# VH-VL binders against q9yh85r1066to1250, part 11

Target 1, 185 residues: q9yh85r1066to1250
Amino acid sequence: ASCIVSGYGHYLTFDGFSFDFQSSCALVLCTTIHGACERSDTFPTFTVTVTAKNEDRDTSLACVVKQVEVEVFNYYIVIHRAYKYTVMINNERLYLPLKLGQGKVNIFAFGFHIVVETDFGLKVVYDWKTFLSVTIPRSFQNLTYGLCGRYNGNPDDDLVAAGGTPRFGVTDFVQSWAKRDTFCR
Short names: E, the ipSAE of ESMFold2; O, the ipSAE of OpenDDE; V2, 0.75 times the mean of E and O plus 0.25 times the DockQ between their complexes.

## First folded at step 4 (VH-VL; framework fv_navenibart)

Design a3 (at its last look DockQ between E and O 0.35; V2 from the best seeds 0.00; counts 0 for: pae E 14.8 > 2, grease 19.1 > 18.9)
Fold by ESMFold2, look of step 4:
Structure a3 (fold): chain C 185 residues (1-185), chain A 121 residues (1-121), chain B 107 residues (1-107)
Amino acid sequence: as target 1 above (185 residues)
Amino acid sequence: QVQLVQSGAEVKKPGSSVKVSCKASGGTFSSYWMNWVRQAPGQGLEWIGGIIPIFDTADYNAKFQGRVTITVDKSTTTAYMELSSLRSEDTAVYFCAREYGDSYYYGMDVWGQGTTVTVSS
Amino acid sequence: DIQMTQSPSSLSASVGDRVTITCKASQSISSYVAWYQQKPGKAPKFLIYAASSLQSGVPDRFSGSGSGTDFTLTISSLQPEDFATYFCQQSYDYPYTFGQGTKLEIK
């Protein structure tokens, strides 16, 4: 299954639910870490976070993916559109291609895109501009949370907030998965 | 063994359009970029653009972006390249080529046989 | 756009010779270089990826090297089937660009 973020703040969840939201906040797109949830020791844990440039820039007609963060194993990977074909890994800037942990994480360019792949099947594809996809294998069904939803074949329950409570509106749902800062209030 | 089979040769007049097909068989279609590359007589290779079918996302060489459309039909595992407003300098052999891009493998590893497009008055 | 400048444009060599073809990028592109062989009337054949990695089924007389801006393709002992045109290609940034080609003629 794939979850897609495209320009102008368009989101498609693993289960096929579509919504629009435009934010400059860092947003949790997909995570396996959710409170005191059971089964966290059964599968590898990860979190994918996206930061978009908001609509108050000069062009106002575009929403770009500014930054993608992938936290997996003991790696904190930051991909920023201003630093093409490099990534920050644990606060070190490195050039592609990269093989981390003896192949546990591979990071490489493919065409016009950067790809992050793990040995357990997480795949993140980012075009350095407006397109981001997250792909996970079926073994993660019912194990994921965030803007990409639950991956349980039911788009009607994708709107689970960060605190584990259902939300009824897209705005409340998205903002529950937002990281707040001085410029993102 | 992945195989790419392209449509036959075309003779076109200036100002018209051509649509070339590229049928893939014997492998995974959706997750690999399908590129289009042309070669004018006696010239080198020129990348036109490509598409990744799983996301239905095409990227174009800006030189062609006003005249070219690249599409896929996933049900028939076929990619298409349509070039409009043809000129005599568009006379070339047009290739489709699969790009293999997992882990350490990135390059156009499988090519179609080529489609000759001749633009003449 | 990233320019790929190949040299020489043509080269004449004998069977058994060692041949080196160079490709220079207009900016650093790490190791995102592929090499292709093309015979007249045929599609290009993929030889080398990631500047130095040999594609499966390619004879071990072919090798590649380089990183950054300067790349080479080497054929250690030419065979009659090796006469062709050779192209380098960068996959670092769009548009993908190819070198202008090196025509290898065997005496």
Scores: ipSAE 0.006, ipTM 0.483, lowest interface PAE 14.8, mean pLDDT 80
Fold by OpenDDE, look of step 4:
Structure a3 (fold): chain C 185 residues (1-185), chain A 121 residues (1-121), chain B 107 residues (1-107)
Amino acid sequence: as target 1 above (185 residues)
Amino acid sequence: QVQLVQSGAEVKKPGSSVKVSCKASGGTFSSYWMNWVRQAPGQGLEWIGGIIPIFDTADYNAKFQGRVTITVDKSTTTAYMELSSLRSEDTAVYFCAREYGDSYYYGMDVWGQGTTVTVSS
Amino acid sequence: DIQMTQSPSSLSASVGDRVTITCKASQSISSYVAWYQQKPGKAPKFLIYAASSLQSGVPDRFSGSGSGTDFTLTISSLQPEDFATYFCQQSYDYPYTFGQGTKLEIK
């Protein structure tokens, strides 16, 4: 299944729940690392994070995707909008295409998209502007957390906060998945 | 089997507007970019713009910025291209084309049959 | 905008011939090129993306190559149904741009 994000603040979860939210905070889209995680140790762990920024437009205020982060196999992958066709891997800037971990992670440009693929089926696609998608195999059903939801076929339980408790309201839900820092309250 | 079916031929006066429709069937509509491309008689292909339905986000060729509007109706899986302030140079066949990409290929893999728009006095 | 200069504009060939069409980009676009086939009165048909893979239903006599600025579409053994106009397209950045086209005619 795929989770879709627009830089204009639109979200579509794995289970088809849609919501709108604009934030400049780094937000956890999808993660298998959770305090209450029931995941088997046989499954790989990963985290996808998105950061948007406000942008003045001629007719309206909008957001664009500024940065995408992927943590997988002890690799910290950073894709920044300002540096097309390059990535930061563990604080080193590298040019595409890239194969990491002897093929466990494959990063390449396809059209004007960047694609991050793993050998277990994680796929992240980013167009450097307004479109981001996260695709995961069916084997990860009910193993994910974050803004993309639980991936269990039930959109009604997608609003699960970082603490593992259901949230009422999109704002509270999204804010629970924000990475707090000096600039993100 | 994804198919795109466009609206019929149009004859318009200079200064008027035309709105062409593109009905998608047989596959996912909301998650893929729908592009509009035109071809003047005996000429090459020109990209007009595209839209991703799920977010109603459109990108345009700057050449047409201000005159073209691309929209969708998700309930009917139909994309629209409206071109205003028509001039004779806008006479062309207008195509809708779905853009698809995976790890193997990337391109406009499904096209509508085309809509002829004629602008004449 | 990225310009795609396609050559030749027209080409005459016979069935069984090896045919090569070239597309040159005004700047480096890595390998982000798609090729299309168009027959009179019909919409373009997607053939191949760079050298990666053919579209389903496209014969393997069609192949793509190139990177950077120079790209090539090759038909290894021309068949009667291959006579048409071919276009290259860059998908490196907006706006998408096409080559002028190559009309492949029967000699």
Scores: ipSAE 0.014, ipTM 0.572, lowest interface PAE 8.7, mean pLDDT 89
ESMFold2 (binder alone), look of step 4: mean pLDDT 91; pTM 0.939

Design a4 (at its last look DockQ between E and O 0.04; V2 from the best seeds 0.00; counts 0 for: pae E 17.8 > 2, placed apart)
Fold by ESMFold2, look of step 4:
Structure a4 (fold): chain C 185 residues (1-185), chain A 121 residues (1-121), chain B 107 residues (1-107)
Amino acid sequence: as target 1 above (185 residues)
Amino acid sequence: QVQLVQSGAEVKKPGSSVKVSCKASGGTFSDYAMSWVRQAPGQGLEWIGYIIPIFDTANYNAKFQGRVTITVDKSTTTAYMELSSLRSEDTAVYFCARETGDSYYYGMDVWGQGTTVTVSS
Amino acid sequence: DIQMTQSPSSLSASVGDRVTITCKASQSISSYVAWYQQKPGKAPKFLIYYASSLQSGVPDRFSGSGSGTDFTLTISSLQPEDFATYFCQQSYDYPYTFGQGTKLEIK
């Protein structure tokens, strides 16, 4: 299944639920890590985080995807739109293509996109501007949390906040998955 | 200013069903959870479930799962609650209420006037 | 289900009195509690959210406090229009539940 972030802060979850939200915070899009009791050594752990920002001189409040972070295995991967065709791997900037851990993670350009693929089927596709897609295999059904939802075929349970407590509104849901910092309130 | 107007009182026989409507006017409809709450005579309040119109799916208190259906008609900005297999203990006033959508506001800030449903054996 | 237990079930007081109504949750619910006022034949009126925040248009004599499991609603100087039934409600987890109510009566 695929989860999509597109221009103007549009989100589509794994189960086909759509919502709009605009935030400058780093937002947890998809994670297998949600409290100590929800970690599993049976499946690889990962987290995908997206950061959006308004384009320079853009008064329409359209949100571009500024940065994508992928934590998987022992790699911390940072993709920033200002540094096309490179990625930060564990604080070192490297040029594409990359093959990490004998193919555990492959990072390459495809058309106008950067693609991050893992050997267990995580795929992240980013167009360096407004489009971000996260795809996971069916083996992760019921194992994921975040803005992309639960991946269980039921869109009405996608609004699970970071503390495991259901939230009623989109604003509360999104803000519960935000990583707050000096520039994000 | 958001207002919720509910359908009129109903008298039902045991084993039948009832469908209560709740029309919203003023303000945004799609982004707010619409909850249903009931109050039996002389009793407290009991939450039945909710729907968020933009998501077009509902969640129910397990006590009512299998007997209740909450739906929405976005074109008329109207929510509906249907309760089946009625019995005398279902006699109550049924309220619709708009829930706040922010973590600091969790509660029901706008309420309909209530719909009395009487189930007579 | 999270149980919300109010105390007292009823309370007699005079105009000008300070009254306190308590609500206890069966587990920690952080600050996710709301308070409502209900008069006979009317829908509940939203008073307090997130334990201590006052809803717009509610008089300053109403206040809320608490976190975790123990919550209070206080009316600092009771007015004639304040005689009603008061409910707490948790919004922490499904199903959302209400206290049984506290009837505030004159005298």
Scores: ipSAE 0.000, ipTM 0.444, lowest interface PAE 17.8, mean pLDDT 80
Fold by OpenDDE, look of step 4:
Structure a4 (fold): chain C 185 residues (1-185), chain A 121 residues (1-121), chain B 107 residues (1-107)
Amino acid sequence: as target 1 above (185 residues)
Amino acid sequence: QVQLVQSGAEVKKPGSSVKVSCKASGGTFSDYAMSWVRQAPGQGLEWIGYIIPIFDTANYNAKFQGRVTITVDKSTTTAYMELSSLRSEDTAVYFCARETGDSYYYGMDVWGQGTTVTVSS
Amino acid sequence: DIQMTQSPSSLSASVGDRVTITCKASQSISSYVAWYQQKPGKAPKFLIYYASSLQSGVPDRFSGSGSGTDFTLTISSLQPEDFATYFCQQSYDYPYTFGQGTKLEIK
């Protein structure tokens, strides 16, 4: 299934729940990390984080994806809008295409999209602008938390806040998944 | 407005090679992937491969791997598709198409007019 | 390779009709589907991508929907200029693949 972040702060969860929200905070889209969600010894762990920003357009306020972070295996992958066709891998700037961990992670570009793929089926696609998608195999059903939801076929429980609160309003839901810092309240 | 203008029709013998050009004008060239797609008479569309000029790297449909080479000349904003070991089945209209990177949507938004390649004995 | 099965292969309709063309992917491809219109002797024309609104210059009567494996192109009210062949295309993974096409003819 795929979770979609599109322009103007549109979100579509794995289970098809849609909501709108604009935030400049780094938001956890999807994570399998223990503490945020139940850990499984049978599946790899990962976290996808998105940071957006608002910008004025001619006719409307647009929300663009500023940065995408992918934590998988022992790699901290940062894709920044300002650095197209390159990525930061564990704080090192590298150029596409890339294969990490003997092919465990494959990073490449097509068109205006960068793709991060793992050998277990995680796929992150980002256009360095307004479109971001996270795709995971069905085997990860009920193993995910974050803005993308639980991936269990039930969109009604997608608004699960950080900490395990099963139901939340959109605002509180999104804010609960924000990585707090001095600039993100 | 971006335009793609392709080279003229080609008639080739089996076993020979053909090189089709696609000249881009009116916009950015290097940052966009340029795809090649062909269409046999009365048939559907078949993706051949693409190249991203800024990387000077191409990706090919495995079906054509070993026979196709896609290149670019950034100085002339021209993409090339060369297909070798031509067969009668390669008879088709060959299109170059730019892959868009605009905002929210992705697709081949600008197409060349097509180049007819006929392979016959 | 991802197979794109388009249906119907052809259909006849009248001006003003609501027309629906479907495309089924052999696997989930998220929303990475584009639709093209092709008229005889011409190159395909990009119509719509599901991640966003219509391509510039494409009438509002065209719309796309779907996610995962099932996708639909809809023409709300068919116009004379809409009779053509339509193709879906997935850009989810390489190689890019197209549906076999739907020829929309005048009834």
Scores: ipSAE 0.020, ipTM 0.553, lowest interface PAE 6.8, mean pLDDT 87
ESMFold2 (binder alone), look of step 4: mean pLDDT 90; pTM 0.933

Design a5 (at its last look DockQ between E and O 0.51; V2 from the best seeds 0.00; counts 0 for: pae E 7.2 > 2)
Fold by ESMFold2, look of step 4:
Structure a5 (fold): chain C 185 residues (1-185), chain A 121 residues (1-121), chain B 107 residues (1-107)
Amino acid sequence: as target 1 above (185 residues)
Amino acid sequence: QVQLVQSGAEVKKPGSSVKVSCKASGGTFSSYFMSWVRQAPGQGLEWIGGIIPIFDTANYNAKFQGRVTITVDKSTTTAYMELSSLRSEDTAVYFCARESGDEYYYGMDVWGQGTTVTVSS
Amino acid sequence: DIQMTQSPSSLSASVGDRVTITCKASQSIYSYVAWYQQKPGKAPKFLIYAASSLQSGVPDRFSGSGSGTDFTLTISSLQPEDFATYFCQQSYDSPYTFGQGTKLEIK
């Protein structure tokens, strides 16, 4: 299953629910970490976070995907569009390609995209501009939360907020997954 | 050992379309970045677009977007490029070329033999 | 689009000469440059990737250098089989773009 982010603030969840929302906050797109850490030994934990930015100043309102963050296997991976063909790994900038943990995480450029692959089947594809795709295997059904939804075959329940309860409307849902600081309001 | 074999030469009328095929053998076709590049007589090389079969994602040079469609058939390991609304300026040799997904050097290392497309009234 | 300006357009040289062909990008492309050799009636042949790395099977008389905007292809001792047209190509951003080519003629 794939979850897609378009640079127009368009989201398509794992279960096929679509919604639009524009935000400058870092948003949790897909995570396995949601209030139940006792089961982390049964599956790999990860979090994918996306940050968008409007780069037009005068004549166009197009958004770009500015930054993608992947947390997995105690690696904190930051992909920023201003630094093509490099990534930050645990606050150290490294040039592609990269093989981390003897192949547990592979990061490479291919066909105008950067690809992050894990040995358990997480795949993050980003075109350095407006397109981001997150793909997970079926073994993660019912194990994920975030803007990509629950991956349970039911698009009607994809709006599960942080804390595990349904929220009213798209705005509450998205804001519950925002990483806030003093500047993201 | 990777080889790309293209379809034969074509002669077309202005306003028609052409579809050129590129069959790959060897390697892992689904992981290629398959590009189409043309060369008009006496001119340099011009990238038309490309596709990654595993993602089924095509990327186009904006100059051709709206007139070109790039597709793949994974079962036959064949890439296709269709160019519509042909003009005399589209007369060129059309190459397919691949960039490997298994090697970290960012270049088109295998090329087809080229397909001559002539657009004449 | 990133423009690749190649010079010279044509070059005459003798066997044994050292030959340098240059390519300038309209913006920084770091080291995302490939070089190709093309003979008449044939597809381009991949020579150099990442500005300076030789493809397997390419003779060591070929070398590439540069980063940022300015790149060079050098043939240290020209051989008769090196008569061809040479192209640079940026692989930094879509669309891929090529220099206009340098035709190398052997005297």
Scores: ipSAE 0.031, ipTM 0.610, lowest interface PAE 7.2, mean pLDDT 82
Fold by ESMFold2-Fast, scan of step 6:
Structure a5 (fold): chain C 185 residues (1-185), chain A 121 residues (1-121), chain B 107 residues (1-107)
Amino acid sequence: as target 1 above (185 residues)
Amino acid sequence: QVQLVQSGAEVKKPGSSVKVSCKASGGTFSSYFMSWVRQAPGQGLEWIGGIIPIFDTANYNAKFQGRVTITVDKSTTTAYMELSSLRSEDTAVYFCARESGDEYYYGMDVWGQGTTVTVSS
Amino acid sequence: DIQMTQSPSSLSASVGDRVTITCKASQSIYSYVAWYQQKPGKAPKFLIYAASSLQSGVPDRFSGSGSGTDFTLTISSLQPEDFATYFCQQSYDSPYTFGQGTKLEIK
């Protein structure tokens, strides 16, 4: 299933729930890490984070994806729109294409997009501007959290906050998944 | 087919508290949001707060912070709103309402009949 | 808090008229707007959700439109049972807030 972030802060979860929100915070889009009682040893763990930027202070319609972060297999991969066709991996800037961990992670260009894929089926596609998609295999059903939702076949329960509690309104939901290490609202 | 039935009218003195009930039938306490909304005579609607029954979590309008408590008794499928330190400005009809649409947080589609609360000295 | 402002506060119309009621949000709320009808002595009745989606059982003469900050409720051919007060409501942020209401009167 795919989770999509598209033009001007539009989100579509794995289960097909859509919502709109603009934020300059770093937002956890999808993560397998939620609580103390996880079976992370049987499934690989990962986290995808997105940060947006408004290019026009007079209109919300000029919102772009500024940065995408992927944490997987102890690699911290940062994709920044200002440095096209490169990535930062554990604080070192590298040029595409890249093969990490003997093929556990492959990072390459496909047309005007950057693709990050793993040997277990995680695929992140970003166009360096407004389009971001995260695709995960069916084996991750009921194992993910974040703005992309629970991936459990029910879009009505995708509004689950960082504490596992449904939030009242889209604003509370999005803010609960914001990283507190950035200057944002 | 979902119905919400509220408790009867109340007349209270300033400084007292009131607890209004809202009994649900037919699937109201599944995964939907339950709200409390009031309407003063001749005035508009004001949201007090809400609760998600399956998670037993409440959210309140800051204007009522410290005075309102919303709870649920799952065994009787009944939601409660308790408002304390009553003043004459609290005179209103109090409604419970829930959302039953296909998507969460899109609107309140089932409403109770309302409970009139009069605060007089 | 997000403020919802309705216009007009009241209007007079005749059966068969096309009526429009406007609702403005103090900030962008995308499509998180619902519309309600309330008759004297009754609880509000749910009409429209997500700005433009008609609730099951509501007559198709009712329609909603808008996105962002400006929203409109339209009744294409007014019927006698439509004389009531109409409210818009945002569900984008807590606390939920309502417009002040528009009273639709016969005349």
Scores: ipSAE 0.006, ipTM 0.543, lowest interface PAE 11.7, mean pLDDT 80
Fold by OpenDDE, look of step 4:
Structure a5 (fold): chain C 185 residues (1-185), chain A 121 residues (1-121), chain B 107 residues (1-107)
Amino acid sequence: as target 1 above (185 residues)
Amino acid sequence: QVQLVQSGAEVKKPGSSVKVSCKASGGTFSSYFMSWVRQAPGQGLEWIGGIIPIFDTANYNAKFQGRVTITVDKSTTTAYMELSSLRSEDTAVYFCARESGDEYYYGMDVWGQGTTVTVSS
Amino acid sequence: DIQMTQSPSSLSASVGDRVTITCKASQSIYSYVAWYQQKPGKAPKFLIYAASSLQSGVPDRFSGSGSGTDFTLTISSLQPEDFATYFCQQSYDSPYTFGQGTKLEIK
C-alpha cells in the first residue's frame, strides 16, 4: 500500500483516509518504532519523516516538500529539495545512484523522482517538489504508526497519536507526530 | 519481452484534437515513467511529457503546457497523450517510451512503434 | 531548459573505424545522459546510460564517457549495422532535451 503527500498539504493514508494539513514542522509520516507497540524481531524497523514549507503563489497556498528523512537499518538518509540528485547518508553528502549495505538500500532517480527502496520492500518516492509517496509491503499491516495510519484496512483508526491515543481530530493528530524543536512547538 | 503498441496514424484539421494511445504488455506498468516524444519530419526528438501510472502525476514540457494531457488506464495498462488546438507544426511521429522506475540505469529503454499525426487543412 | 549541443551533425566513416560523437550540456548534468540509435522509419533504440550501463543486447563496441558538461559516445570498431543517426539526451532536469543528432554515413 502507498501513503501519499501531495502539493497542497494533502495526505492520503495507507487505508485511504484523506486529510489536509499545512505545517512547517518535521512530521513523522510512517514509523514502525512506537512506544505503544511491541517491537518485532522479525521485521525491520524504519521511520520516514517529511518537512514541508508553505508558499504563497498567485493567491494560492501551496505546500512544498522541503526535506525527506528516511531512517532504516543503520542509515540516516536525508533528501533535501535544494540538493537535487544528492543525499546525505549519516551526515555525508553522496551523489546518486547509490547502493548501501551491499544492496540493502538502493537509491536512484528516474522521471524527475528520487527513489529509496530497501530489500524488504520499503519504497519512498520524492519529486523534489510537492509529491511524496511511501509504499510498504502487506507484511507490515498493523505494524505502522504516523500520519500514514495503521495500515490495517480500517481508515477509521488512522488518527492514532504518537502517544498511542486511538482517536484525535486532524489538527491534534498531526501535531502529535511533529518533531518538536526551537521553531516547531 | 516488454512491448509498447501505439494506435494508428491520424489525420487532423487545424484546431482539432488528437488522442494517441500506447498499450504496454509483457511486463510491469505502474512503476515506470511513461514519456511521450515526438519527431517532426527530418527533425530531432522533442520531449512532450511523461507520467508515472501508479501516481497519476504527469510532468509536461512547458512548451505544451495547457495544450497536452497525459493520462493512463491502469486496468488496460494503456497510456494516452491528447494534444489539442492542433497546428501544422504539430505534424510529427509521436512515440511513447518507458523509463524504468526500479532499475539502476536511466533511459528510455522500450519504445512504441510511433504514431504519425498529420495536421493539414 | 538545458541545451544539448551535439557534434558533429554528420560523419562519414568506414567499417572498422573508431568513431566518437560528442554532446555538450549548457550546464552541469553530472552523469545523467543517455544515448540512442535511430534508423530510418524506426523508433530510437536505447544504447547506454553515461558510462556505466549498457542496454542488454547492445554490442560492447559501444561505450559512453564524460561527466559534468562534456559527454562522448564511442564506437570502437564500426560495423555495417551501425550506420544510423545517434542522439544524446539529458535526464537531469525537466524537460528532457535531446542533442540535434549525428548522422553516421558510410564513406
Scores: ipSAE 0.444, ipTM 0.801, lowest interface PAE 1.4, mean pLDDT 90
ESMFold2 (binder alone), look of step 4: mean pLDDT 90; pTM 0.932

## First folded at step 6 (VH-VL)

Design s1 (framework fv_navenibart)
Fold by ESMFold2-Fast, scan of step 6:
Structure s1 (fold): chain C 185 residues (1-185), chain A 121 residues (1-121), chain B 107 residues (1-107)
Amino acid sequence: as target 1 above (185 residues)
Amino acid sequence: QVQLVQSGAEVKKPGSSVKVSCKASGGTFSSYFMSWVRQAPGQGLEWIGGIIPEFGTANYNAKFQGRVTITVDKSTTTAYMELSSLRSEDTAVYFCARESGDEYYYGMDVWGQGTTVTVSS
Amino acid sequence: DIQMTQSPSSLSASVGDRVTITCKASQSIYSYVAWYQQKPGKAPKFLIYAASSLQSGVPDRFSGSGSGTDFTLTISSLQPEDFATYFCQQSYDSPYTFGQGTKLEIK
């Protein structure tokens, strides 16, 4: 299933729920690391974080995806729109294409997009501007949290905050997934 | 089935505070959300805030931020809304209402009878 | 905040009429809209949720429609007990906001 971020902060969750929100904070889009961490020995863990930037403060349509962070297999991958066709991995800037861990993670350019894919089926696609998608296999149903929702087949319960508690609407939901050590501009 | 019963009318002076209660009966208190909504004479409805009794987490309309506190007492199945620094503009009927927390799309399906708060000036 | 604008502010109708009340949101709220009926001196009564779902016990002459920004409440054949004020409400984002209300009056 795919979770999509497009345009000026339009989100479409794994279960098909859509919502709009603009924020300059780093937001956890999709993560398997939550609460108990009980299944870490069974399934690989990952976290995808997105940070937006408004290119024109007066117009919501000018919002772009500034940065995408992917944490998987102890690799911290940072994709920044200002540094096209490069990534920062564990604080080292590298040029595409890259194969990490003998193919456990493959990072490459495809047309105007950058693709990060793993051997277990995680696929992150970013166009260096407004489009970001996260695709995960069905084996992760009900194992993910974040703005992309629970991936449990029910779009109506995707507004689940950090810690698993429900929230009053979209703003409370989104803010609960902001990284606590990030300054919102 | 579930019924919400609110405390009686209050007459307050500007600058004082008021605390309105809303007692729930019939059904598990923690299985839903509680909202507080007010209505000034001849005006529409205005949402003040809400609380999720199961977790004790509240969310407030920014217009009332710093002046309103919503709490619950699970032992008496009672929700409270306290509004401080009262102004004449706070004169209104205050309603508590239940919203099912396990059904995201549900609106406020059970309402208290309302509590009239009059702030004289 | 999400602004909810109702139209008309008041409406005069006769028993048996088809009545339509509209509600516009300042941004897309998908299907997160509810409709309420309020009679003088009473608390609001829940009529419709998720834009088009009828609450149990509400007569089937009431119906809701719409998605995104434009929503409609329809009463197919007005009855004497339907003369009241109607409100739309969004629950898509906090703060929850209501329309200004539409007063339905006897001609």
Scores: ipSAE 0.012, ipTM 0.620, lowest interface PAE 8.1, mean pLDDT 82

